# Designs tried in a protein design chat: VH-VL binders against q9fi13. Part 1

No score or structure here was measured in a lab: all are predicted.

Target 1, 266 residues: q9fi13
Amino acid sequence: ASLSPEVSPLLRAAHHTVDNYVKSGMIIGLGSGEASDFAIRYLGQQLGSGSLHNVVGVPMSARSASEAAKYGIPLEYYRDGVQIDFAFHDADAVEENTLIAVIGRRRSSQEDDYILKQKSIVKVADEAVFMIKEEQYKAGLEGSIPVLVQSLNWLAIAEEIDDLYLGDAEVWRRASVENEGPLGGDFPIVTSDGHNILDVIFTTPIRSLADLATSLDKIDGVVDHGLIIKTRCTVVIAEETVVRSVTLQTSALEGGVRTYGQTLQK
Below, numbering starts at 1 at the first letter of every chain, in headers, positions and changes, except where a header shows other numbers; antibody chains aren't numbered by Kabat.
F, E and O are the ipSAE of ESMFold2-Fast, ESMFold2 and OpenDDE, as the mean of both directions, binder to target and target to binder. V2 is 0.75 times the mean of E and O plus 0.25 times the DockQ between their complexes.
[cut] marks letters that were taken out.

## First folded at step 1 (VH-VL)

Design A6 (framework fv_iluzanebart)
Fold by ESMFold2-Fast, scan of step 1:
Structure A6 (fold): chain C 266 residues (1-266), chain A 124 residues (1-124), chain B 107 residues (1-107)
Amino acid sequence: as target 1 above (266 residues)
Amino acid sequence: EVQLVQSGAEVKKPGESLKISCKGSGYSFTSYWIGWVRQMPGKGLEWMGIIYPGDSDTRYSPSFQGQVTISADKSISTAYLQWSSLKASDTAMYFCARQGYYDILTGYSPFDYWGQGTLVTVSS
Amino acid sequence: EIVMTQSPATLSVSPGERATLSCRASQSVSSNLAWFQQKPGQAPRLLIYGASTRATGIPARFSGSGSGTEFTLTISSLQPEDFAVYYCQQYNNWPLTFGQGTKVDIK
């Protein structure tokens, strides 16, 4: 019935990621998002064909768990002490040169992903890959940085963040439904551990995500945020006809080495 | 050891109903798609459709949409191909085969394990 | 639908000789192409997938090559047990389609 559509750049990025980073015997952190969906499907195909074996997935979300189960990937759920060899994930944005990733931006009101779980799995993995579109990789990022806060004092915490970034960002409490009005969202999202999510929406370019992370971490009542600093990290960038990868390597002294790779559509 | 075992040969008259089976063993039945392929006498292979037993998601080739029904019972690891009213033109060998997911976006996974086939003969 | 055309329809070769089978797609299927062997009275057997990757247990004498619209299956030193019909299949586009087959006759 259907003709094959033009191949999504994220499909190529996902296949490149699985082909280059997943080996038999690995425990793999399964990310959430469009590229992760493609990677999970492809990983399932490789297991089904026998090209890969003894691979177990650790899902970062209900979405990734459902996708993995549908395509035949054995699952193990995250718990203290689990060893994760590799993780892949969709990032909302990545800062050029530092490879600091932004995750957890609102994708849909039905999303049941948790920032803390995704961040924990990525950080525990020996190596991680973020799959992104070319427009998501740049210096001077703008837009939402999600911040997880204690619910009892959320307004005071929001006011403190607003004061720190006055003129540069708007602070909104993420709602469980999309409401409009001057008072903001009526019904807050509450995580499983009882916290709220603040969307800190930068309207001017963020000069340093590392400085932003440090500043947010100093605020009493901030539990965590959507910024991931991962030293063993590769970013796989989906361009219109090619896939480009950027890896940061850190020497024992300092002055880590940037590596660059490119793969054409097969 | 992965195996797909199909039901035995059938001889039917036009207008009769028929349901043939394909039982999987040696793997997680709910984790793989099962496809059906027709081979008419002296002819090549024709893909008919697939089912994912975990959630009964089914997809048909346009040529077979409405001609047959594909179903599965995951409790006994068995997939089915069914006709409500057979025609002489349905005379063929029918194979089931295990497949990773087929997706028009990904275009991945051929059939890796096949059943032995079920010969269906419709008199005419 | 994508039409798969195989050539030749019949190939007669002596044991020990090289056999080359061709498969052409009516439009690009990238590398999403598989080769199957079918012996008389048996189910098809997967030989090659992804245009060039041998399936588990398939002897090294079988090799696949090509991409896009032109594909080749090569049997480097034909054995008596290689008497069979060989089918190519694209799995790039819906619906899945097979070639009409190439019959390899050793005798």
Scores: ipSAE 0.000, ipTM 0.383, lowest interface PAE 17.6, mean pLDDT 82

Design A9 (framework fv_iluzanebart)
Fold by ESMFold2-Fast, scan of step 1:
Structure A9 (fold): chain C 266 residues (1-266), chain A 120 residues (1-120), chain B 107 residues (1-107)
Amino acid sequence: as target 1 above (266 residues)
Amino acid sequence: EVQLVQSGAEVKKPGESLKISCKGSGYSFTSYWIGWVRQMPGKGLEWMGIIYPGDSDTRYSPSFQGQVTISADKSISTAYLQWSSLKASDTAMYFCARLGETYYYGMDVWGQGTLVTVSS
Amino acid sequence: EIVMTQSPATLSVSPGERATLSCRASQSVSSNLAWFQQKPGQAPRLLIYGASTRATGIPARFSGSGSGTEFTLTISSLQPEDFAVYYCQQYNNWPLTFGQGTKVDIK
């Protein structure tokens, strides 16, 4: 497919991702979000035209499943033991150089099981791509980090998180967004497993997402969170007129992981 | 080079106290959990507990709570496992291991092990 | 605590054959599952973390899959140096727990 300068940067990132990472015969994890919607649409068009064949999608959300069905992508739902060759997903933010992704920030169509299912599919995939806008890729990220917590003691867990990041973050239990009436009144979102979601909203720059993930995992009653660490990943960054990609690589001598980038022009 | 280096083998009598060490180098010692794992002769791996050296937060497996003490001295990048009174049933290989970059990495760096033999 | 159960207890295979090892968690551990190799007299060696990500320096013949409660470690074209005991370990919940181990030995 052709792209024009007037088209959304995320559309270009999505087409770039499908063109460079999706091959016939693959089982593909289908992410959720604006860029993933574009990628799913484009993938469906490539399958319909015969440019790609024998591709099956594994949707990460009801949104992804609906979009895939709309554009004619054959689906297989995630189950233990499924091999996934490649996954693409949106991210709310990605930490520069580490490529640690933030997912699950509050959206109007938010699903209650998004954190566990999306992370599971991304981690199981042999390789993953996160598609983001340029402003979402930086060091010193601020904003919400969603944390999945046990519901029976959610307040104690929230207080522990609040104490750890006092002056740096606000902790809020995510509500269902339904209004009880003129005076208001929110009900907490409860996942299928009976867990609550806490939005830990950082108002100062987060120095290290890796340290944050470690700290959150340390707290009794934290089930999971919106930070994804994936060694075989590439971040496709949508800039105004170009698409830039950055990939984690291993060093031949030390076996260490390092970041390098590639820029593609239209 | 990221390493965990453990103290040497120990031969003790029942009732004696013991403190073994695990020294980290090549990384930020205060930013990673250190775990202790027991392996009795011919048996599998048993989780004992972990410590976060940055604030000395310790978590024990229920089977080891009150039987051992895990501590760390961040000024010398060293974690410790100690017994106030050893028993013959404490005879085992003891490993320390770093919990990786985050919980997602698992125990990525291991010490070489300290063999503890408790006999009369 | 989360109980990790490995099967089979012993797997006898010939060099060049495929070995498939299973690990089951008593409740979901997401993808926070690692596989370790241990040879006699040595410390465990990390093979796989995050259920499917190979650790640095681990040969491509080792692969991991699964999420939630069911996990598999596959060794394609088994080499002589691969005969060892393999442990799975969950790091999703405290306390951390290991499976009992699968011994891979010569047929």
Scores: ipSAE 0.000, ipTM 0.356, lowest interface PAE 22.3, mean pLDDT 82

Design C1 (framework fv_masavibart)
Fold by ESMFold2-Fast, scan of step 1:
Parts: structure tokens; sequence; C-alpha cells
Structure C1 (fold): chain C 266 residues (1-266), chain A 122 residues (1-122), chain B 110 residues (1-110)
């Protein structure tokens, strides 16, 4: 007989994250994605069994709110000034050594909540964990970086980004439907705040996500983007049979911040 | 509290069939992989079969493959083992057990039933 | 199917430490971190003592610890007590995508 040790590589990463970072009494930012779904289910099971108590979830998306309610996690909705002890989230990719995360890439089978809410919850949390697969952790990332822009001037903003990354990236306004309608023109996704999303698709390796974030932040009309820079951050990397974690650490020997790899066995 | 209660064991002649049941209570049955493990009198433990939390995946020990079928009814919180073409070497106490890991496999069997004895005559 | 090798018996006195070994190959114990240990008292169902090499379930005494070096996993019981007298089984996932148990070790507390 053939038997796999787990249903999904992200299942172990999710369980590891809850077991090591969630404590009774915490207010937890609840991420969105496959690993976050597993983490929410497991957290609900731990609350139901009494292994954890007095935990409240702050959902980053309608998906995470629905999943949390299904498994009996008490919810509090995000507002200015809320204290969040810990947050977990999925990431589309993470830059090696810097632990800068990419979020918000298009997923065809999911309802997306807006990037601003997810980033706000992660950034205000005292500590955050991103759960990813091994192939999502590397230097020289390529692919889409979502950029949230003001709708009235979206084309001018897109042209400015295109000029900055000419030969390195293609800029597309994200459509609400995959195909253009019969009347022509894009049918753009409009966030709850009235903004458009530009997918800046890098076809060459991005040398520095930090530099990219700085450049995007300087553009007038850019509201935000899918790059998350978090100082108290751990990345939990799902491999077939093991979980590896990487945390930003300060080296006493050098007096600087360094990223160290650590293989965790549960 | 978690409880697993096996039933359906008894004395049976070689070549015959027997169906075991395991009634689960005290936890969300549909979230856990379930196992059958057997122990011949005075001998060690032997894994028999596993079924995933949703029933979509099933795996068997080579010694029982093609003869035994594991199944579950999540609406009734019940696990089953259909044993066909029984042999004298199938004589054992049969335990049902739960994986400790919700939605996963092979992490460890945190709860076991008390077992049901199956005796296959020589 | 590969079977895991355990000593048939081990003995100790109250207050002492004993270690039970579980030896496989690089295709089971040595290749994966899915080793568990079970305690079985006469006439009772097994009880999970250690999962995933070294983790203790809630309610298991910290006198029990698990470890692994190469192809050998070990269960160590410190501060040995009379109620520790039982059979102990290791189990591992294998590269053949199967589960195997060790032959079992009878612990006697003298």
Amino acid sequence: as target 1 above (266 residues)
Amino acid sequence: QVQLVESGGGVVQPGRSLRLSCAASGFTFSSYAMYWVRQAPGKGLEWVAVISYDGSNKYYADSVKGRFTISRDNSKNTLYLQMNSLRTEDTAVYYCARDRSPFGYVSGFDYWGQGTLVTVSS
Amino acid sequence: QSALTQPASVSGSPGQSITISCTGTSSDVGGYNYVSWYQQHPGKAPKLMIYEVSNRPSGVSNRFSGSKSGNTASLTISGLQSEDEADYYCSSYTSSSTLVFGGGTKLTVL
C-alpha cells in the first residue's frame, strides 16, 4: 500500500505555525490562502478541545472570516488602533535573505479582498509568519507585483511604471473578467475603496524587492502594492516531509540584521 | 471526551467474511484520518489500513490488500473494515485509531479503541 | 516490508533511566521524521507517548523523551517508576509509503 504523510505540504507548515506561535489570550490576524485555511481549521480544533482558550481572530478576507466562523473562532473586525499579537498569512513569493513577501497575485478560483486590509493587519501585528512552499522562496523573483492605484489617473500611472521598467516588466490593468467584453475595453476590478489593480509582471529577475517598493512608493497615484516589509517576521517553508523556518535575526557578532535558515522537526 | 468503540468481532471460518465497525464520539470525526491496527495474540502491533478524513484516499498493508476494504460514514461518525477471504493468520485483536493531526496522516495515533477480537478457525 | 528492530526486553530499577532503541534504515527511521512511540499495559489498548521523533502529547510525563541519530530512534524514560512497566512499540513511515511497527520491547521495573 502507498501512503502520503500529509494531504498538502502546507498542512504541516500551518500546524507548525499554530503550535509554535499561537498562545491562549492572543488576538490573531487570520490570513487568506491554502495554508491559512489549514491554520484556521486547526486553530478552531484546538479551541474546541480546550488546548487553547481566549483567542480572537481578526480576518484579513471574507474567505478567512467564513472559515473562522465555520470552525468556531470568535471574530473581531479590524479597526484603527486594534492590537494584534500575531498574524499568519500565505505569500505568493518571499525574497531570500530579506524575507520581503509578495501578496495579492491573481487567483482565478477565489474572491479577493483588497491588499490594503491584508497589509495593515500584517504590519500592525507584533509578529507575523508567512507560510509558503519551497519553490516560492528564492532570490531574483519574477512575475506579477500587484500595485493598487487611483482609478481616475490609472493610465498615466501605468505609463509611468512602464517607463521605469521598460524591457523588464509588462503592465496590465487587472480585469474583473478574464476575457474582454464584446463591447471592447477592459472591465477592471475596482476595490471597495474605488481603486484599480495594476499587475506589474516582471519578465527578468528583480534584483531588490526593497528598491522596487521604494520606487513604487514615490509614484504619485500609487496607493499601495503587494510587497510587505515586516521586521518581526518568520517564513515557514513547507517541504514534502519537513518544515523549514527562516527568521530575520540580529547577529551579536556583527551588530547587524541577518537572515538564518533553521530546519524544524515536529 | 474522545471515545472509539469497536464491534463486530467473533469466531469465523477460513474463507468467510466479517465486517467490523468503530463508533466515534467526542470529536469532529470528519476532520481525522482513521486507522485499523491489529495485534495477534501474544504478538506485536501491525498496521492494516488507513482512510483519509473525507474518505477519498485509502491505503492497505500488503498482507490484506485485495481482501479488506476500509470505509467510513461521516454522517454517522462510524469507521468500517470489511474483511473478505479470511485466513487463520488474520486472527487478532483489531483496534481502530485516530491520527492526532487533523486533516493529515502518520503523525501518531493519539486515541485507540479497546479492540475487538477476530478468531479465524484453523 | 521492512520491520524495525527493538530489543526484546530492557530492565531498570526505580529512579534510574533506561533507553529503548528502534533501528531501521535510511528508507524509514533515517529518512523521515515520522517516528512515534506507544506504551501498552497488559490487556489495554496502546497509548501514544511520543510523536514525530521527539514531541510529547498533552498528559504524557516529561520523564519520557524521544530522539533520533541516523537510522536509530530512541525512547528514554528517566526517573523510572513501577507504572512504566509495559510493552513499548516504535513506528515509522517508510519510503514505500507504508507504516511499520517495531517488534516491541518489554520493560521490567525491578
Scores: ipSAE 0.006, ipTM 0.484, lowest interface PAE 10.3, mean pLDDT 85

Design C11 (framework fv_masavibart; at its last look DockQ between E and O 0.02; V2 from the best seeds 0.00; counts 0 for: pae E 20.6 > 2, placed apart)
Fold by ESMFold2-Fast, scan of step 1:
Structure C11 (fold): chain C 266 residues (1-266), chain A 122 residues (1-122), chain B 110 residues (1-110)
Amino acid sequence: as target 1 above (266 residues)
Amino acid sequence: QVQLVESGGGVVQPGRSLRLSCAASGFTFSSYAMYWVRQAPGKGLEWVAVISYDGSNKYYADSVKGRFTISRDNSKNTLYLQMNSLRTEDTAVYYCARGTQPFAYSNWFDPWGQGTLVTVSS
Amino acid sequence: QSALTQPASVSGSPGQSITISCTGTSSDVGGYNYVSWYQQHPGKAPKLMIYEVSNRPSGVSNRFSGSKSGNTASLTISGLQSEDEADYYCSSYTSSSTLVFGGGTKLTVL
């Protein structure tokens, strides 16, 4: 069905994602965020009308579990070895051409400590879709890259990260305050697994998210980070009146060049 | 031992400028957000300004915004407060204070310096 | 910004327990667990006594304790000693991402 021009671009992206990627019989990773909320609602409506059947959701967060329950989506909870056919998620940003996603940036009034679960579900899914706004898709990304660190030695890890990206990034231990301001709080967020989150805020353009992920992974005491490298993924980009999708393609063996295709939907 | 020592206070006429300094020792100065807090004679405490550990971000109380500038020199372990367009209501003891954790902003401060008195009078 | 409400003065005898209240609203004291207490002796810098409602920094006597109920935070000093004579200030984070201080309470030991 046609959507009103006044409707949120992310709602169009969410409906596009469900319409084109969700099929009856699938086990679906349910993302967290504004677009994922729209997708969950729409999926629930499709199940309620009988347009889709035998779909089970695996929620990436308490938010997505609550939303799915509200709209009548059967749930199966994440555990090692679960098969996930498809996952959709919001991303804070996506690097142009590589389609490497950034997740886990702090959200106003929507504090989420499930970065590891979100990343695990996206990576284990056979295929994933990130739903984003046009301004979130670019080369030379700046801003926060969340880094999960062991809590007992977080200071040493923060000092190492600060030294490594001196002049390019600020390092901040994420506080439990809902709204960030000049007095942000002295106690850290502690994730469900007992880790702290460092916000590594890049003030200069990041040349390569792949290189950044590699260098962060080498730091002793870094548990994980908000960068997702997914081989089978599509980014659904919400523009004012249209939805554009970009799909990652593997490079030729001899060329070593990653390619991508895109489709414009009106 | 952690130590903060303020200097630069004195008597100054309204409309003039004054610069305060705070010398830090006993900790890795470059890893901590630093604060200025003032106390008018016989009155309570008022937060004035904060600067991030690397000097890239600065925030001010509305009462001083546009007139005061906080800065730091991490190579010298020194915090500064440049006070321009001083008013009689800026008369106070000015304390520098450290955030309690590195790489974080704080809602409480420890330690504090001993303070430096600024008197704005004609 | 409005100051948090503290009594202007409180008094007690050596060995007694006293409590100083700090009353705000649901947008500061009632809304956040970021209440701190400072002790200030005449001519001295403030000293942090309590942070995050009830936590004590190293070196602060266990005679000092903090609590909160609704919109009111409290500092309790047990086994009152003459050296406890000082001004006490509470502070809280606010929903405007600012810091607000109380007007201060003068503690007198008889």
Scores: ipSAE 0.020, ipTM 0.547, lowest interface PAE 7.1, mean pLDDT 86
Fold by ESMFold2, look of step 2:
Structure C11 (fold): chain C 266 residues (1-266), chain A 122 residues (1-122), chain B 110 residues (1-110)
Amino acid sequence: as target 1 above (266 residues)
Amino acid sequence: QVQLVESGGGVVQPGRSLRLSCAASGFTFSSYAMYWVRQAPGKGLEWVAVISYDGSNKYYADSVKGRFTISRDNSKNTLYLQMNSLRTEDTAVYYCARGTQPFAYSNWFDPWGQGTLVTVSS
Amino acid sequence: QSALTQPASVSGSPGQSITISCTGTSSDVGGYNYVSWYQQHPGKAPKLMIYEVSNRPSGVSNRFSGSKSGNTASLTISGLQSEDEADYYCSSYTSSSTLVFGGGTKLTVL
């Protein structure tokens, strides 16, 4: 039996994101993934028609740069201290209520090099949007959390993480697509910065991504991880027939006292 | 229930080609590296090939390199072995096997299929 | 490619303990903890009995245990039973980034 054609809900999420968050004159972090590809194409169309002006893209990956060039979006090189007004990106999952996002679950040497860059651009941006399908927005997330580690200490780091989450997660060293070996155990992925990636694979629901991020950040030899805690972010959720958004905002980052809020929008 | 079922074995003359299939069920096929291992009649086990979970990397034993091609179709949960330029020494029961580690290669296999016999003669 | 050396056969009486050896080099058994053992009854697929030197998959009897010393891994079967009669293969990762099997050991229960 043939599969029914499936409408991509991410197209609607991408259009919603560009229409509601991109303004003329912005420097925009351009994410990677299916929804980001749609958003880049739509942004290029808006620039070509004149509906938007003076938008410059900062690509998060080679994929983002290629899509942006194809659709005529001017690019700027990401570097320390770059000003980014807004960023959009595909997330692998988002924790309900906290809006903490998971990135970097994709496994290839090419995308593995961009995990840190993607996270850095999202965090540097004044405001960010994560685009996901409804199934990926929930409490009690499970699955892999990528952790970038110093290669020298990787085994000790893996053992420490395994001890912290015994019974809840398995820790695996991500295999290199560039090695000659049939078994990736001795040929791990090594990023351009010289890091290994540990996949911390939760087989039970993760109780708190914030606690997980804190625990990972305290481990000597952990360089970074795929958990993004971003103030001033919105999650654009593609449901089967509609798009909705959930926004997190804190007054501590705006220099004043304001209460935490989360707003559901259509 | 995790299952692997091989098919496509048979009798073939030297120099000819044969394609083996391995149907997988009971697990997320696209997360695991998959392996072919063979066993000549009355002999021991010999690793033949491995393919990464997404199909991006493939490795072969020296005895089959350049003649055999491993592939997978993750949408159909099926592993393949295309065997070209077959020789009499390729006569064996061919097993497919799953790695035990998601998103990486594995140093041990569980489960194994029941095997399919390839006979190269005549 | 390196091959792992196993005795061609071993035998034991019901209730005894027996040990099957698997000898490699520093480039495989001695250099890595990626050693596994498989049981194979005639005409059937191999079954994983021990992985990572000494770990037992769920559903494998605690009569089976594994160990390693230097370049030699060992499979020990205690309380030998008639259904243990089978071929046993060890396997190891190698420094050439390959997986190799031992030649196999036929276990006969007397």
Scores: ipSAE 0.000, ipTM 0.367, lowest interface PAE 20.6, mean pLDDT 83
Fold by OpenDDE, look of step 2:
Structure C11 (fold): chain C 266 residues (1-266), chain A 122 residues (1-122), chain B 110 residues (1-110)
Amino acid sequence: as target 1 above (266 residues)
Amino acid sequence: QVQLVESGGGVVQPGRSLRLSCAASGFTFSSYAMYWVRQAPGKGLEWVAVISYDGSNKYYADSVKGRFTISRDNSKNTLYLQMNSLRTEDTAVYYCARGTQPFAYSNWFDPWGQGTLVTVSS
Amino acid sequence: QSALTQPASVSGSPGQSITISCTGTSSDVGGYNYVSWYQQHPGKAPKLMIYEVSNRPSGVSNRFSGSKSGNTASLTISGLQSEDEADYYCSSYTSSSTLVFGGGTKLTVL
């Protein structure tokens, strides 16, 4: 990978990801985002050059599908029971040490429909990589956590979440248009599955994403959220001139307890 | 043409049960949330229940919660309302109505069925 | 939940314009633009006439229009015709994420 400062850090991350994790014959979950675009392009180039062969992509979004198609990557659409050897994806943030990823922060309306798919593909994959910038990797994360909720009683759910995190977060229903306020205006986003999306916007550092995920899962009417907990996960961090990777190591103890370790690669 | 046809109405005594059906045609039934709305004689409209397109979620008005069950068979394009422990105040014309947004709940619905009369009397 | 407030009856002559009001609260009509109007002839099923305050479904006459100000939504029928004689119901989304109806208005064409 190029270490030139003139090159996008995420491009380095993408090249690193493909070079280290993609092998010929693999079925690959194709993520969505800037880094994923670079990864998909590079993957296509490697296939074209013969460096890789017989790779099939499973796109996590329309964006990734389009990009893959442009670069001639054979595609298979996600379905239940699909085998995925490896997946890469852009994360909005990653919690330090735990490597819990935040996805689904407001990017585009089109991406809203793919939050669940992205989570599913990442979780199903044997191994996964999140690509991020240095500033996106930290403890005590702030910002929005997307929560998918039942549409009919979304307000009640929103109020419950708001009460639960009173003083620490604001809850906004995601709207199709900008500046519609916390209720989402007259045209709130409704996913293809019939869900609203609440952005729980933390203005104070989140102590534990794991606890947050657990808490959200207990709320009636919550369908899912933008937090991904993945074993056999690596975070590829794009720094200014170098790429750093942090791998979560899971060991199964006799009692089913998983211990986590970190491996840093520069 | 989109069409809904209710059936199963009749006269029953308090405490008895009745099952209503709504046959749908002219649209992809499995893509829409479906609603029951009732109207007591000479009175206004009251929402009763809603079921999601796939039947995974159900919601009820407080007045019928615990007594009524909404269900659907997408293979038969049919909506159901199981009414148990019927009361005199449940006497009404029961309408089935279609949500207007695929795979989502609606704040309005179109079309409505012709309705079926349920009379609960001792 | 309390019904939205409608006048019990309104009347007009053919060719006139009439307005039916639907008054709620900031938790329903005033809080959201999810007001709908239904027409119901005697012994018939309700028909959707207006949705989201002012939108007409396909096939609904342009004589029907909807508006909202504050906590009050209005259905206006212009060029009143004998066939317009019916009951009219408003509905709205509520802060509880449920649907509420008005009490209905009987429109008589004189």
Scores: ipSAE 0.012, ipTM 0.473, lowest interface PAE 8.3, mean pLDDT 89
ESMFold2 (binder alone), look of step 2: mean pLDDT 92; pTM 0.924

Design C2 (framework fv_masavibart)
Fold by ESMFold2-Fast, scan of step 1:
Structure C2 (fold): chain C 266 residues (1-266), chain A 122 residues (1-122), chain B 110 residues (1-110)
Amino acid sequence: as target 1 above (266 residues)
Amino acid sequence: QVQLVESGGGVVQPGRSLRLSCAASGFTFSSYAMYWVRQAPGKGLEWVAVISYDGSNKYYADSVKGRFTISRDNSKNTLYLQMNSLRTEDTAVYYCAKEGIPFAWSGYFDYWGQGTLVTVSS
Amino acid sequence: QSALTQPASVSGSPGQSITISCTGTSSDVGGYNYVSWYQQHPGKAPKLMIYEVSNRPSGVSNRFSGSKSGNTASLTISGLQSEDEADYYCSSYTSSSTLVFGGGTKLTVL
């Protein structure tokens, strides 16, 4: 009863996510971002009070691991074959109706090598929730789509991407933000596995993130990208005083993807 | 063959302005970051400024920040340095230099122009 | 900005090897693998000799090699020749998104 309009909308989204999706006994992918920090804190409080029990966290970032440890959430490292029941994460943007998420846009962070780990954990989870603000949920998204590329041939890959999206996007090799990182301003970020990040900055609306993902996946030397296509996915949208949920589910037998519901909480 | 040709240097009084130009040829100018580097007579090299391939990002040495402006015209294959509020310590040969890799900055200069002398004196 | 520390001069005889050091801090040379070296003959523009610590551009003799240990980068010239006599400058990126040059080293071939 202490929530008010002065409280961050993402706090309400985080509490809604934990209250509706986290159950005792689960192994949970712990996302990274403002909403994920709120969710981790709240989850820790529920474990401390005994309202939840036997929950283990799989952190998507060093920040997530640190927050989980701070709030008493037992941790397990991500590895091949681990079962993850549920994951929550922030997203930079989400495409309306398809619920395809964009992650990994340039942020103030000690490391930029989490895109593959974050994406792997979300994809492996039985169900995932993205917590976003209303302005991040739209059709015709613009802005950066991060693309992870092999470092040896990054230049040829950047030229191919530039040619493919000529007039629609600018291609930049990502460097550290001035005065924020130890890796240097315009020098390239190199991920822990030796790859570079290209920011493909769309200046015109992207008609289809699914088509974009398919096109990027076909380029030789592209390792991965910041687009997440998740079949059991819910987006929890933080509005000023309410939380809205949009859910997307597919049938393996029918092979169709559809949004079947939108839930408004007041 | 890559060529960088600086122009616009000369003798100028303190407090005045000069604009330097660098005409580029032999490579796809719009694909590379460009630099200005200076060298005072008998002294060492000093980095002045850099501009990204598309002109969207610029960085400056502290000694010139707020006084000098780097810019480019990709349609003319030309790099510029607008130098305002000139001081006697700005006296130097100014070199135009090309980034070694396209679309990004590694901070090394694979080609240099011959330089243009700027003398700030009363 | 403060220049990286290089010896003012170094000398050697033809056929010998010499090494020029370039010392900075953890916020420049020690923090990044983006050290380059330039050769400058009197009255001429500088020429790139080494980039990204140890890489040689095409046309640069394999007698020139670069390395880095902690906060110190090094340029080594083996089989010293008379035409190697020149000023040598190191350059590094900084945590402030700027570039800094060393003070320069005059190489004399005896």
Scores: ipSAE 0.000, ipTM 0.390, lowest interface PAE 19.7, mean pLDDT 84

